# Designs tried in a protein design chat: miniprotein binders against q9h3h3. Part 169

Target 1, 235 residues: q9h3h3
Amino acid sequence: EDGFTAEHLAAEAMAADMDPWLVFDARTTPATELDAWLAKYPPSQVTRYGDPGSPNSEPVGWIAVYGQGYSPNSGDVQGLQAAWEALQTSGRPITPGTLRQLAITHHVLSGKWLMHLAPGFKLDHAWAGIARAVVEGQLQVAKVSPRAKEGGRQVICVYTDDFTDRLGVLEADSAIRAAGIKCLLTYKPDVYTYLGIYRANRWHLCPTLYESRFQLGGSARGSRVLDRANNVELT
Below, E stands for the ipSAE of ESMFold2; O stands for the ipSAE of OpenDDE; V2 stands for 0.75 times the mean of E and O plus 0.25 times the DockQ between their complexes.

## First folded at step 11 (miniprotein)

Design RF30
Fold by ESMFold2-Fast, scan of step 11:
Structure RF30 (fold): chain B 235 residues (1-235), chain A 85 residues (1-85)
Amino acid sequence: as target 1 above (235 residues)
Amino acid sequence: DREELIKRFIELVRELLELLYRAREALKRGDLETAERLIREALEKLEEAARIAEELGDPKLLLLVRILVKMAEQLLEEVERLKRE
């Protein structure tokens, strides 16, 4: 993957955030309506900008499911940006620990498990499992990208409230595995996104904090989780 | 009017992503003339997007503009590199 590809993916995700979302909100919608909603809006068929053959005629940025207890908190992004500019000007080395401290100071704590799947039955089935886990309370909130005009893999994002809460991050991984997901998962704090840190960054930082691999019969939790920063296996 | 600026910004970003995608596809097939034209059109729209992001003062929109600028610059560098080969 070159730098252009990483920046293109980041720009598309940020643009998608600004377009309308298709949301199943468990705070206001009965759980019994989920199956019908999933059947109406399978992510492999919902198109990014709409077309006559898809479920949507208008642009859709994301397809999302909000859990009963979902309460969005983006933190102080303005303060984070100001502190980031000051840090860069200071000449002090920029490290994972430094970014973690900025995120804590400005309450920009959310993060997400990411999985990338080709459009088709496997993607739709994986999303249905995740959506059910959210509505049943095992996960807090999740979203999936619609099908892009040019094709390519789609992404499912499963959010946690606090990337510094390791137990919470691992609990989300367990819930994803319990939903039947077997592909590679990577975990990224949102602070990296707000600071423009992605794969090919000038600071040589890995924006991925954790990596989860499915282990058939090898783990009680169904997965092996690696702490990427410390190169330590957690499960 | 904040609402008008946000709507225009979203429109510009959609156009920019399409232009940059088409420019990259043109480069893949060796069509440097088309790639250059699309990149230059993108740069003009980026100037407008940058002005709107600055007016709105939203750090997320400013970051998005910076990422799009970097994409355009990378494509332009690739055009220049291919011309010399």
Scores: ipSAE 0.679, ipTM 0.903, lowest interface PAE 0.8, mean pLDDT 88

Design RF31 (at its last look DockQ between E and O 0.93; V2 from the best seeds 0.70)
Fold by OpenDDE base, look of step 12:
Structure RF31 (fold): chain B 235 residues (1-235), chain A 85 residues (1-85)
Amino acid sequence: as target 1 above (235 residues)
Amino acid sequence: DREELIKRFMELVRELIELLYRAREALKRGDLETAERLIREALEKLEEAARIAEELGDPKLLLLVRILVKMAEQLLEEVERLKRE
């Protein structure tokens, strides 16, 4: 993907954040209702703008599941952005370490595993597995993009609280794999999104920290996780 | 009203994303005139979107506008590059 495509996807994602979400909240809804909710709102059929014949008549930005332990904490995004603007103006070198420190200072530590799947049964099945893992407490929160008019790939995002907690990131990967997901996973901190740092950015920063590849017959985790920054396998 | 401003902003954003997408597709086809027209239309809408975002004071909206501006500028630079060839 070129830089323009990355920015386009980011703009779409940000726009989607502002539209209504379809949410299953395990904190307030019994787990026994999850299957009915999944059947009512399969991601492959929910449309971004509420197309005729879709389960939704109104625009939907995301379909999400919140676990019992989910607590939304985005940190000081405004302070982060101000500090980032000041840093750019200063002409000081910008490194992954700089961004990590900014994230820590402003408590913007969330990150997500991403998977891209074509619309259809495989996507809906993958989402059902993830949603169940969230409701059962193996994962905290996840969301999936609705179907676009163009019929492109949909994205499932599985969040972790702290991208600097390597163990937590790896545990989420293991839970995703245990849910039956076999596709490629990439992990991205939210700080990069909040600062407008995407693929092919002018600072040559890689927004992907980790990559997970499924492995048959491998370790108990069922995946190999690569640290992209250091080019080291963690599993 | 704040709700009306948000609604208007979202309408503009949707239109902007579509315009910029279409402009990119026009560039891929070598239709520089169409691309330039669509980019100019996007830039006009971006002015309104920016005013709304500033009035709302939401850093996420401001960021979204900045991304859209950057996209438009990149496309415009590409148009100008191709016109010089």
Scores: ipSAE 0.655, ipTM 0.906, lowest interface PAE 0.7, mean pLDDT 92
Fold by ESMFold2-Fast, scan of step 11:
Structure RF31 (fold): chain B 235 residues (1-235), chain A 85 residues (1-85)
Amino acid sequence: as target 1 above (235 residues)
Amino acid sequence: DREELIKRFMELVRELIELLYRAREALKRGDLETAERLIREALEKLEEAARIAEELGDPKLLLLVRILVKMAEQLLEEVERLKRE
């Protein structure tokens, strides 16, 4: 396939990370202010570049909520990127195991549950539920993309601190379901994002590790989680 | 100052991503004239973005410029391929 798509996705992701963020930070802001903040900045209305009629006049890369215990640790991303370049030029096989070891070596361990929703009420409602779960301490940190000018689906990212901690990843899934989220979720390690592992990657790697599907009806479990590489149900 | 340079850099990045994406779409349609015009405009803006990134010495800005350069190079290779046919 073409490498242009992978580079384009990487450039968009870096640009969003570098543009200003709208943040509700529970470490410094009373929880009682959250509902007003959510009403002011519904993600279906916040535009990427501050279009007329939107709540923002300036570019917004992400809308985020930080939990009270949030302590950012991105690891050694520069060391990771240097090691990745060396690995590619070495001719050694690129596998999930190799990427996992690069992540561990450089302490790039965070990952995220992803949900993609069309702009509108359902997106705003889902984001409000996630934001409340973060402020109440059931989740650590989350962000949602603003609306692009071209439209298309927006993404909610719910982070965990260690993608190698399967129990922690599953606990985050449970908290997302408890918040009322019923859509498909996929889990992606941040190392894959930093190295440009997306749907159309040239190494033919699955860009996500886990998939979570909501169970309809009165199931004892809120979801089924699949290990995508091994086709093994974890719940 | 630094803040104004970063703001200008991000404005250039926004324009670059749009120009390069539109150029790729033009190539998919076989519209070489439009693609070449858009790539030429992108190269001029990329030169300015690279200058700012080098002046600021920020590794993130330098990496983003590198990614944009790779995008432009891929499009130039496609233009050259199509011209040979």
Scores: ipSAE 0.729, ipTM 0.931, lowest interface PAE 0.6, mean pLDDT 88
Fold by ESMFold2, look of step 12:
Structure RF31 (fold): chain B 235 residues (1-235), chain A 85 residues (1-85)
Amino acid sequence: as target 1 above (235 residues)
Amino acid sequence: DREELIKRFMELVRELIELLYRAREALKRGDLETAERLIREALEKLEEAARIAEELGDPKLLLLVRILVKMAEQLLEEVERLKRE
């Protein structure tokens, strides 16, 4: 059951990848225009297919912000997928370690922190904070899903360029928290997405590499980040 | 005409996602006749989507087709299981 739901969400996300995106690109757009752009396209009001009353009249797959330092590099995805097919045929065990090695060999190193929020002020406020962090250079690229007709939570994805660079992933978590985000964050390397590996997969792999929980206390505390592959707290 | 093929593929995918969702909902309420009809319609569209993805040679499109096929197969298995009851 959860398997079908995960696949349905993955199919929706992949379809959204192929529709037009609303992009604020700091590499070509002055930072002073960001606030107006955010006000025009709040993710709680931008609809997936251009519903009446929304700011968009055409389909929107994603709303995205590219930082000034953003340099897209998906790596050797074709080679990765070919090696994956060979691995499955080989009879060798499929483990988190073999997935990590495939990603490294083919330079498919990107990953993303994910947060899920209901439509409304909280979502729009969180997105605005993330977008500002990207334009200011604390983060490199982020996207948020538009509102679906059936409702439900929307997702903000904050990308990092190398999931094996633990310091870089933790620095992105810190930048997200500095933007005022206190909800649960989960981190998923893109290798799992490119290979179609989701929750309830036949190999019992966990696509979530890290979890980040914001800690409040009498003393100032930052995020608590758990490495789910090794069951080790990093902070 | 590559642009025309991409447009057709995206139309099929949008329809497929809706058909499979509706088939799932029909199964949840026990309406096996509706579920099976929707799944068969989805399989016909999947055949066309697969041909287009192959012609375009784009790995991302091929992966999406594989996911949709898996979803349809899961629903068919459930229909067949419920028929035995």
Scores: ipSAE 0.601, ipTM 0.890, lowest interface PAE 0.9, mean pLDDT 88
ESMFold2 (binder alone), look of step 12: mean pLDDT 86; pTM 0.817

Design RF32
Fold by ESMFold2-Fast, scan of step 11:
Structure RF32 (fold): chain B 235 residues (1-235), chain A 85 residues (1-85)
Amino acid sequence: as target 1 above (235 residues)
Amino acid sequence: DREELIKRFMELVRELMELLYRAREALKRGDLETAERLIREALEKLEEAARIAEELGDPKLLLLVRILVKMAEQLLEEVERLKRE
């Protein structure tokens, strides 16, 4: 069952990336239009494959907000995949360090803070806060999944351009907390997503690099951030 | 042309995901006849999706087809296992 589930999750993720996105692009759209756009497309109401009762009649893979400074750079994903196949064939140990080096070599540096929330007011409120932070320049880009046919939690992804830039990763966490988000956050580099590193992977790697937990009154940052791979507190 | 092919490919992917999911659910409840029928429908659509991916030469579409093939193969292995029980 594990194998089917892993392939199913990978196929769903790729299909979502390839289906149309609903985008608020702050590079071309005035910030004053954001509130109307958020009201029109609340994530709890936008359905994955369209529904006459939802804001969309056609499939939607993601709902996204691009900041004014957003400059997409996916790196050399094809070279990464070729190097990954070679690494697996080589018999060399597969570790966070070897994956980090593959990512650097192929310039696949982006990563994301993830938060999972049930459909409803809290999700829509959290997304609105994140979207405003993106448009105001505190975050670079973010996206949220539409409501799945089966239900379940939806995910908000807040991207940073370089997962090896610890300061940048921590600054994104601070901006998320400043937007009023209090739930658990986990950080995943896109290289792990491209290479299929999910829970219960065959290499026994932790599928996320960092976790952030809200901390009331204790931290100036509003959160405690842990490096999960090395079990070291960063804040 | 290219946009039409991508649209058709995505329609096939959606149908494939639904068929494979329904086949897995049928297997969970022991309905081998339904599972086999759904897998056969999926294999026909998978062949069409593979042809479009080859025509477009897009590595991303080819990778998605490979993942869907692996899902179908895993379901066929489960059908064979259950038939032996």
Scores: ipSAE 0.619, ipTM 0.882, lowest interface PAE 1.1, mean pLDDT 87

Design RF33
Fold by ESMFold2-Fast, scan of step 11:
Structure RF33 (fold): chain B 235 residues (1-235), chain A 85 residues (1-85)
Amino acid sequence: as target 1 above (235 residues)
Amino acid sequence: DREELIKRFMELVRELLELLYRAQEALKRGDLETAERLIREALEKLEEAARIAEELGDPKLLLLVRILVKMAEQLLEEVERLKRE
């Protein structure tokens, strides 16, 4: 079952990336239009495949907000995939260190803070806060999944350019907290997503690098960040 | 036309994910007959999806087909295992 779950999660993620996206692009759209766009497309109401009564009539893979400085750089994903196949056939151990080296070699450096919330007001409110932070320049880019089914959680992803830049990852966490987000956050490098490292992966690797928990009145970040691989507190 | 082929491919992917998910649920219930039927239907759609991916030569489409094939193979292995019990 674990094997099927890993492939299923990977296939769902790829399908979502390939389907159309609803995008607020701050590079071409005035910030004053954001509130109307958020009201038109609340993630709790936008359905994955355009169910009757939703704001969309066509499939939507993601709802996204691009910051003014957003410049997509996926790196050499094809080279990464080829190197991954070679690594698997080599019999060499698959570890966080070997995956990190593949990512660096192929410049697949982006990563994201993840938060999972049930469909409803809290999700829509959290997304609005994140979207405003992106448009105001505190964050670079973010996306949220559409609603697939009643009871299924939706995910908000807040991206950083370089998962090896620990300071940048922590600055993004601070900005998320400043936007009013108090739920659990986990950080995942995109290389893990491209290589199918999910919760049920066959190498038994932890699918996330960092964990952030809200702490009232504490540090300037408003959170405690843990390095999950080394079990070390960073804040 | 490329855009029409991609649209057809994504429709097949949606159907494949539903069929494979339903087959897994049937296996969890011990309903081997339903699982085998759903897997066979998925294999036919996988063949069509593979042809489109190969025609377009898009690495992302090819990779997605490979993942869906692995899912179907894992379900077939589980069917065979349960039939031996």
Scores: ipSAE 0.707, ipTM 0.919, lowest interface PAE 0.7, mean pLDDT 87

Design RF34 (at its last look DockQ between E and O 0.84; V2 from the best seeds 0.70)
Fold by OpenDDE base, look of step 12:
Structure RF34 (fold): chain B 235 residues (1-235), chain A 85 residues (1-85)
Amino acid sequence: as target 1 above (235 residues)
Amino acid sequence: DREELIKRFMELVRELLELLYRAREALKRGDLETAERLIREALEKLEEAARIAEELGDPRLLLLVRILVKMAEQLLEEVERLKRE
């Protein structure tokens, strides 16, 4: 993906964040209703702008599931952005360490595992598995993009509270794998998104911290996780 | 009304994303005239989107506008590059 494509995807994601979400909240809705909700709103059929014949008549930004332990904490995003602008103006070197420190200082620590799937049964099945894992407390929160264009890939995002907590990141990977997902996973901190740092950025920062590849018969986790920053396998 | 401004902003963003997409597709086809027209239309809409974002004072909206501006500028630079070739 070129820099323009990365920016386009980021802009689309940001726009989607502002549109209404279809949410199953396990804190307020019985787990027994999950299957009916999944059947009503399969992500392969939910359309971004509420196309005729779709389950939704209005625009939908995301389909999301909140677990029992989910507590929304985005940190000080405004302070983060102000500090980032000041840093850019200063001409000081910008490194992954700089961004990590900014994230810590402003408590913007959330990150997500990402998987990209074509619309269809495989996507809906993967989403159902993730949604169940969230409702059962194995994961905290997840979202999936609605169908935008015919043949376009949809993304499932599985969040963790702290991208600096390596154990928590790995536990989420294990839970995703336990849900039956075998595709490539990439982990991205939200701080990069909030600062507009995407692929092919002028600072040469890699927004992907981890990569998970499925492995049969290998580790108890069923995956190999690579630390992209250090080029070290963690599992 | 804040809600009306947000709604208008979202409409503009949708239009902008489509225009920029179409402009890029035109560039891929070598249709520089169409690309330039679409980019100019996007830039005009970006002015309105920027005003709304500023009025709302939401840093996320401002960031989105900045990204869209950058996208438009990149496409315009590519058009200009190709016209010189």
Scores: ipSAE 0.671, ipTM 0.914, lowest interface PAE 0.7, mean pLDDT 92
Fold by ESMFold2, look of step 12:
Structure RF34 (fold): chain B 235 residues (1-235), chain A 85 residues (1-85)
Amino acid sequence: as target 1 above (235 residues)
Amino acid sequence: DREELIKRFMELVRELLELLYRAREALKRGDLETAERLIREALEKLEEAARIAEELGDPRLLLLVRILVKMAEQLLEEVERLKRE
C-alpha cells in the first residue's frame, strides 16, 4: 500500500520535472526583485495545472530559485543507467556501496535535502526563507512543488553538489536551519532518483542517506543528523 | 515536431496519473469493475507513451514509463487477487 503511494508521488515529481517551471534566476535578476516574485508566486497558491483562480493559467511543474553560483551538472546519466542495467544482469550484489561507486564513476553526485509541509502560510514562509538563502549565497539552488488538486503536503528540495562530501551536505543542513526550518529533513542522492529506486524497491535499499532532526541546545548547527546507510550519528 | 511529441507525452502522463489514482480509489472501496476498466484504459495509454518515449530517447521519459507500467501491473494483480476471494 505505501509502495503505490511512494511510486505515484515519485512519478508525479518526475512528470513535474518536464513541465514548465517558474524560476527566479539570481544570475540574471537583481536580488531586490525577489520579494515581489515571492509574493506573486506563493507555492500554496500556484497550482500544478493552472486551476481557475490561481496566479498561473498554465501547468507549473516546479517553482525554483537559482543562486548566483549555480552551475547545472547532471553528470553521465545515460552511462549510469546503462551500467545499472548491466549490473542487474551480472549476478553481482546490489548494495549501497555499489550504487555509490556507480554514481562516482558516472559523475552523478548531486543530491537534495527534502522537507514536506502542508499548504498555507508555514509553507510559503519556509519557502521564502530558503529562497532568500539561495539568493544570498548560503545555498545553491532550491525548488518547491506547486499545490496539487486535492490538498496534500508539498515538498521543498534544497540541492547540494556532492553527496559524498559529508561536510558540504552538513553545511547545507546548517543553512536550512539558519533559515528557520525546524521540521524533519531527509537527504536523497540523485543517483537513486535517476535509477528509479524509491522506498518500495526490489533491492530493499534505503534511498534516504541522511536524516536531520532539529534540536535545541548543544549542537553547533541545531541539528542531529543520522547517516541511515551506516546507522551512525554524524553530529 | 520534437516539441509536439513532448507535449503529447506529458498529456498522456497527466491522464495516466489520474487514471491510476482513480483505479486505486476504486480498489479501496471494493469496486473491482471500475478499477479494472481504469487500469485497462491506462495500459492502452501506456503503449502510446512508451512509443513516444522510445522515439525521443530521453532516459527520464523511459524511466517514468517503466514506473507507470509497474504501478498499473501491481493494481491489476490486486484486482485479480480480489476477484478470487
Scores: ipSAE 0.636, ipTM 0.903, lowest interface PAE 0.8, mean pLDDT 89
Fold by ESMFold2-Fast, scan of step 11:
Formats: C-alpha cells, structure tokens, sequence
Structure RF34 (fold): chain B 235 residues (1-235), chain A 85 residues (1-85)
C-alpha cells in the first residue's frame, strides 16, 4: 500500500538520477548562452523518455543549471545507506532526530526547496527565473523534472549546501522569492530522498522540514517560513 | 562493455516501473488475471536486471534492484491476499 507508493517514488527518483541530464553549466558556458538554452529545453516540453515531437530524442532524468561556484558534495551516501539498514534492523526509533544524526555523521547535508507546478507557461517561466538566479550567483544549483508520460505536476528543486544551516536555507528562499516565485515551497533534506522518505513512508515522518508561503508583510512583500517539525515560524 | 550494460539496465528499469505500476492498478480494480501476468513479466525482467547489477557490482544498481524486488513482492502478497478472499 503505502510501502508500494514509497518504493515506487524512490525507484523513479533513482532512475531519474541515473538517466542522462540536460545541463547548463555556468562554470564552463558563458551566461549569454542561457536564454537560447532555456528556449531550446523548456521543461513543459522535454519528455522523460524522448517522446516524438519533444526537444529530446533520448531519456532525460533532469534538466539542471549549475552556478559558477557550484561544487557538488553528496557526502558518504554508501555509508549512509549501510547505517540506515543497521538502524532499521536494530529496532531503534526512526525519528527526524535520528535521520539528522545519520546525515551529519555521513556528511549528507545538502537539501532543496521544492515547488510543484503543472506543465505549461507558469512552470517554464518559473524555471527560467530560477535558472537566471543560479547563473547570476544568487543560487548555487537547480534542477527541474521533465514531463512525465502521464502528465501531472513537475518539480523544480533549488539546492542548498547544508540543511542544518537555517540562515542558508532562508537566504535561498529569499533568492527564490526575488526571482518572482510566488507559489508554495517546501524544503526537503537530501538524506530523506536517499532513504526514500516520501509522503507514504512507513514511519509517518513529515517528508519536508520547512514550508514557505508568499505573503504580504506590512509595506513589504516577502514570505513566511515555518519549521514544520518544531511548529515554529522562522521569519 | 560497461556502458552497454548500464544502458540495458536502465531500459529494464523503465520497463519494470511501467509493469509494476500497471500491475498495481490492475489489483486496485480487481483484475487478478492481468495483475498476475504483468507481475510474471516483471519477475523475468527483474532477474535480468539483478544479473547486470551483480556483474557490474555498482551499489546504486544493486539498491535499485532491491527496491524493485520489494515492490514486486508487495504485489505478490496482495495477489495472495485477494485470492484467499
């Protein structure tokens, strides 16, 4: 039931990570090329498996933009997986705190702000804004899912280096809002993704740590960021 | 060739995800005959995927196969449950 859905989401996520990616790498490509690249590969038109009429003829797992200073660090994922198996076998409680400690021990610290949008103009416009913010240095790296054969919503992921660094997480939220994004955002640590913690997880954990809503705040527009685990407003 | 094996593995994964998803949908609507056929086809492809993962020894491929096996096992348990009712 719930387990099948969680396993299915985990398997799809792993498959997407392993399939080829369409990447604009600002470390090696001039920023002036970005607009042409965005026009060539709008996420609403790029299909997961290269359907006829799409810009791609081969499978695409992710469409990504790497910032000038981006330096990938996924940590010790293999050690994390081994520790996770041991934890499940031990009968010890599976809690947000336990997962946080596993992540810290194995240096799997990255996380991401997620936004889910239907295929179409709003998705493509949001992605273009995020991609420009990455290339201009306000964000470090971002990805967007290709269009699934069934349709449904696509996801834009905007990464931060350390989910335990609340200031860094909040700065990324501010940069996303400055790029014109007004939809609901949720923040998920990559440790949850690697361990298959989705909505239908067997431990009944909330799959996201933070939530950001665009709201008017007096004379200035901004966002309200909630720490969902501790039920504390961070703004 | 490692690259050709990985390509074949990913083709199998694509087919497996489709078969397992369709099998679950068949079970939801009570179509046991279709579900059993799709699960049987998935098990054959899982054996091939497992052999490739084992040959390459890549932890990522091995983990993905284990997840797909768990999905197939969950569907087989549901088939058994429905048959008893």
Amino acid sequence: as target 1 above (235 residues)
Amino acid sequence: DREELIKRFMELVRELLELLYRAREALKRGDLETAERLIREALEKLEEAARIAEELGDPRLLLLVRILVKMAEQLLEEVERLKRE
Scores: ipSAE 0.732, ipTM 0.928, lowest interface PAE 0.6, mean pLDDT 87
ESMFold2 (binder alone), look of step 12: mean pLDDT 87; pTM 0.840

Design RF35
Fold by ESMFold2-Fast, scan of step 11:
Structure RF35 (fold): chain B 235 residues (1-235), chain A 85 residues (1-85)
Amino acid sequence: as target 1 above (235 residues)
Amino acid sequence: DREELIKRFMELVRELLELLYRAREALKRGDLETAERLIREALEKLEEAARIAEELGDPQLLLLVRILVKMAEQLLEEVERLKRE
């Protein structure tokens, strides 16, 4: 496959993280202001670089909602990067297990459920549902990408504190489903993002750990969750 | 001053991503002359971005520069390969 694509995706992701964010912070802003904020900044209309006619005049990397109890902890990303370079030089295999070990050692434990939607009403509606769940305390934090030049799907990311905490990951999935989300979800640990594990990666790793599919008909969860690495159903 | 340097760095990153992407698209079309020109422009901007990252000593900026360097190097290797055909 094309190695350039992996570097390109990594560089774009880092640039988005470093550019300004539009944030609704429930720790300091009354919940009653959320609906007006969502109406002002629908993700289908906010452009990456402030194109004419968009709600933003400056670059926007992400549109985010922080819950009342949100407390960021990125771990030791610098130490993770150094260990990653050492691992690539060593004779050790690069597998989900070795990446998990690096993440635990360096306390880089956060992860996220991802949903990809085309710009439009359904994206904006899905984001509003997620944002309300965050402000109501059912989810901790979420973000959505702005509209890229010439289209393409946008991504909603719903974070959990610890990707090794299976129960916590499944509880977040349940809360997303309770918010009315029915599309395919995939779960990616942030360690994969920091190390550039995307769709096209040189180690041929699956870029996500879990997959959630909506189920019509009675189950308490509303979805089926699959462990992608081990090909085992969790629900 | 630090804020001004970071703003300039991000402007360079935006330009670099566009130039490198356009260079790869030119290579896919077999347009070596355009690809070489775009890569040369990218290398000049990459030099400035590297200088800013080193001046600020920020690990995240330095890592981003390294990724952009790898992208440029991969494109240069492809240009050299195609020239031999």
Scores: ipSAE 0.713, ipTM 0.921, lowest interface PAE 0.6, mean pLDDT 87

Design RF36
Fold by ESMFold2-Fast, scan of step 11:
Structure RF36 (fold): chain B 235 residues (1-235), chain A 85 residues (1-85)
Amino acid sequence: as target 1 above (235 residues)
Amino acid sequence: DREELIKRFMELVRELLELLYRAREALKRGDLETAERLIREALEKLEEAARIAEEWGDPKLLLLVRILVKMAEQLLEEVERLKRE
């Protein structure tokens, strides 16, 4: 039944991406307006489909903050999908390396650090910290899911331009930690999201590339980052 | 009207996700009649969604419809399996 769950998660994610977003765009909006916007749209109160009493009357797929230098580049998602279908019918092994090569070939390079938090003050506080880091230029772009009808954890996604650029991925982790975030983080390349690689995938691939745990040590504050596939610490 | 077309598509997607989820839940409890009714309703909405996706021509809409079709097909296979028990 894993197959149905994977397709369901993929369909829900695509629907969220296509529904309207609530966006604070630092490219066109003064940074001084951020605090009022955050107070107006706390993620613990914004509902997925616009419930009575919530800040929104219409569906909201994501709540997002775009940094001043943000320049979206989705790559060739159409070419990626065609190549993925061909790979599945080819009988060739589907591995992290194969998916990485597909992503590079089609310039689908973005990825994201994920954190899952229960609706409430801690979620709203964490999102405010991330949003300020984006507007101040320490991060490029971030989004947070709205509250689902039945509740459950919400996700904050903090994006980087290139998942193959390890230094850039680690710099984003450091900026998240500097924003006061201490919970577990996992890093997922967008190619995995586009191809439906979730926990219940039929290829038994780890759905994330990196894991970050908060830790204070020596003169350096921050985190320990693990390459999950190889079980190697990157520090 | 582009705005009305995408709004209708997203309304269909919302309804489809709810119908397919409810059909899966009906199958989990062995309620084949409810599952079949919900799947039939989903298939009708899928035909409308597919027409909109084809008219729009966006690969993302076409992919989403393909995923929803695959979900419905998986549920139909489970219905047929359970009928044989």
Scores: ipSAE 0.686, ipTM 0.914, lowest interface PAE 0.7, mean pLDDT 87

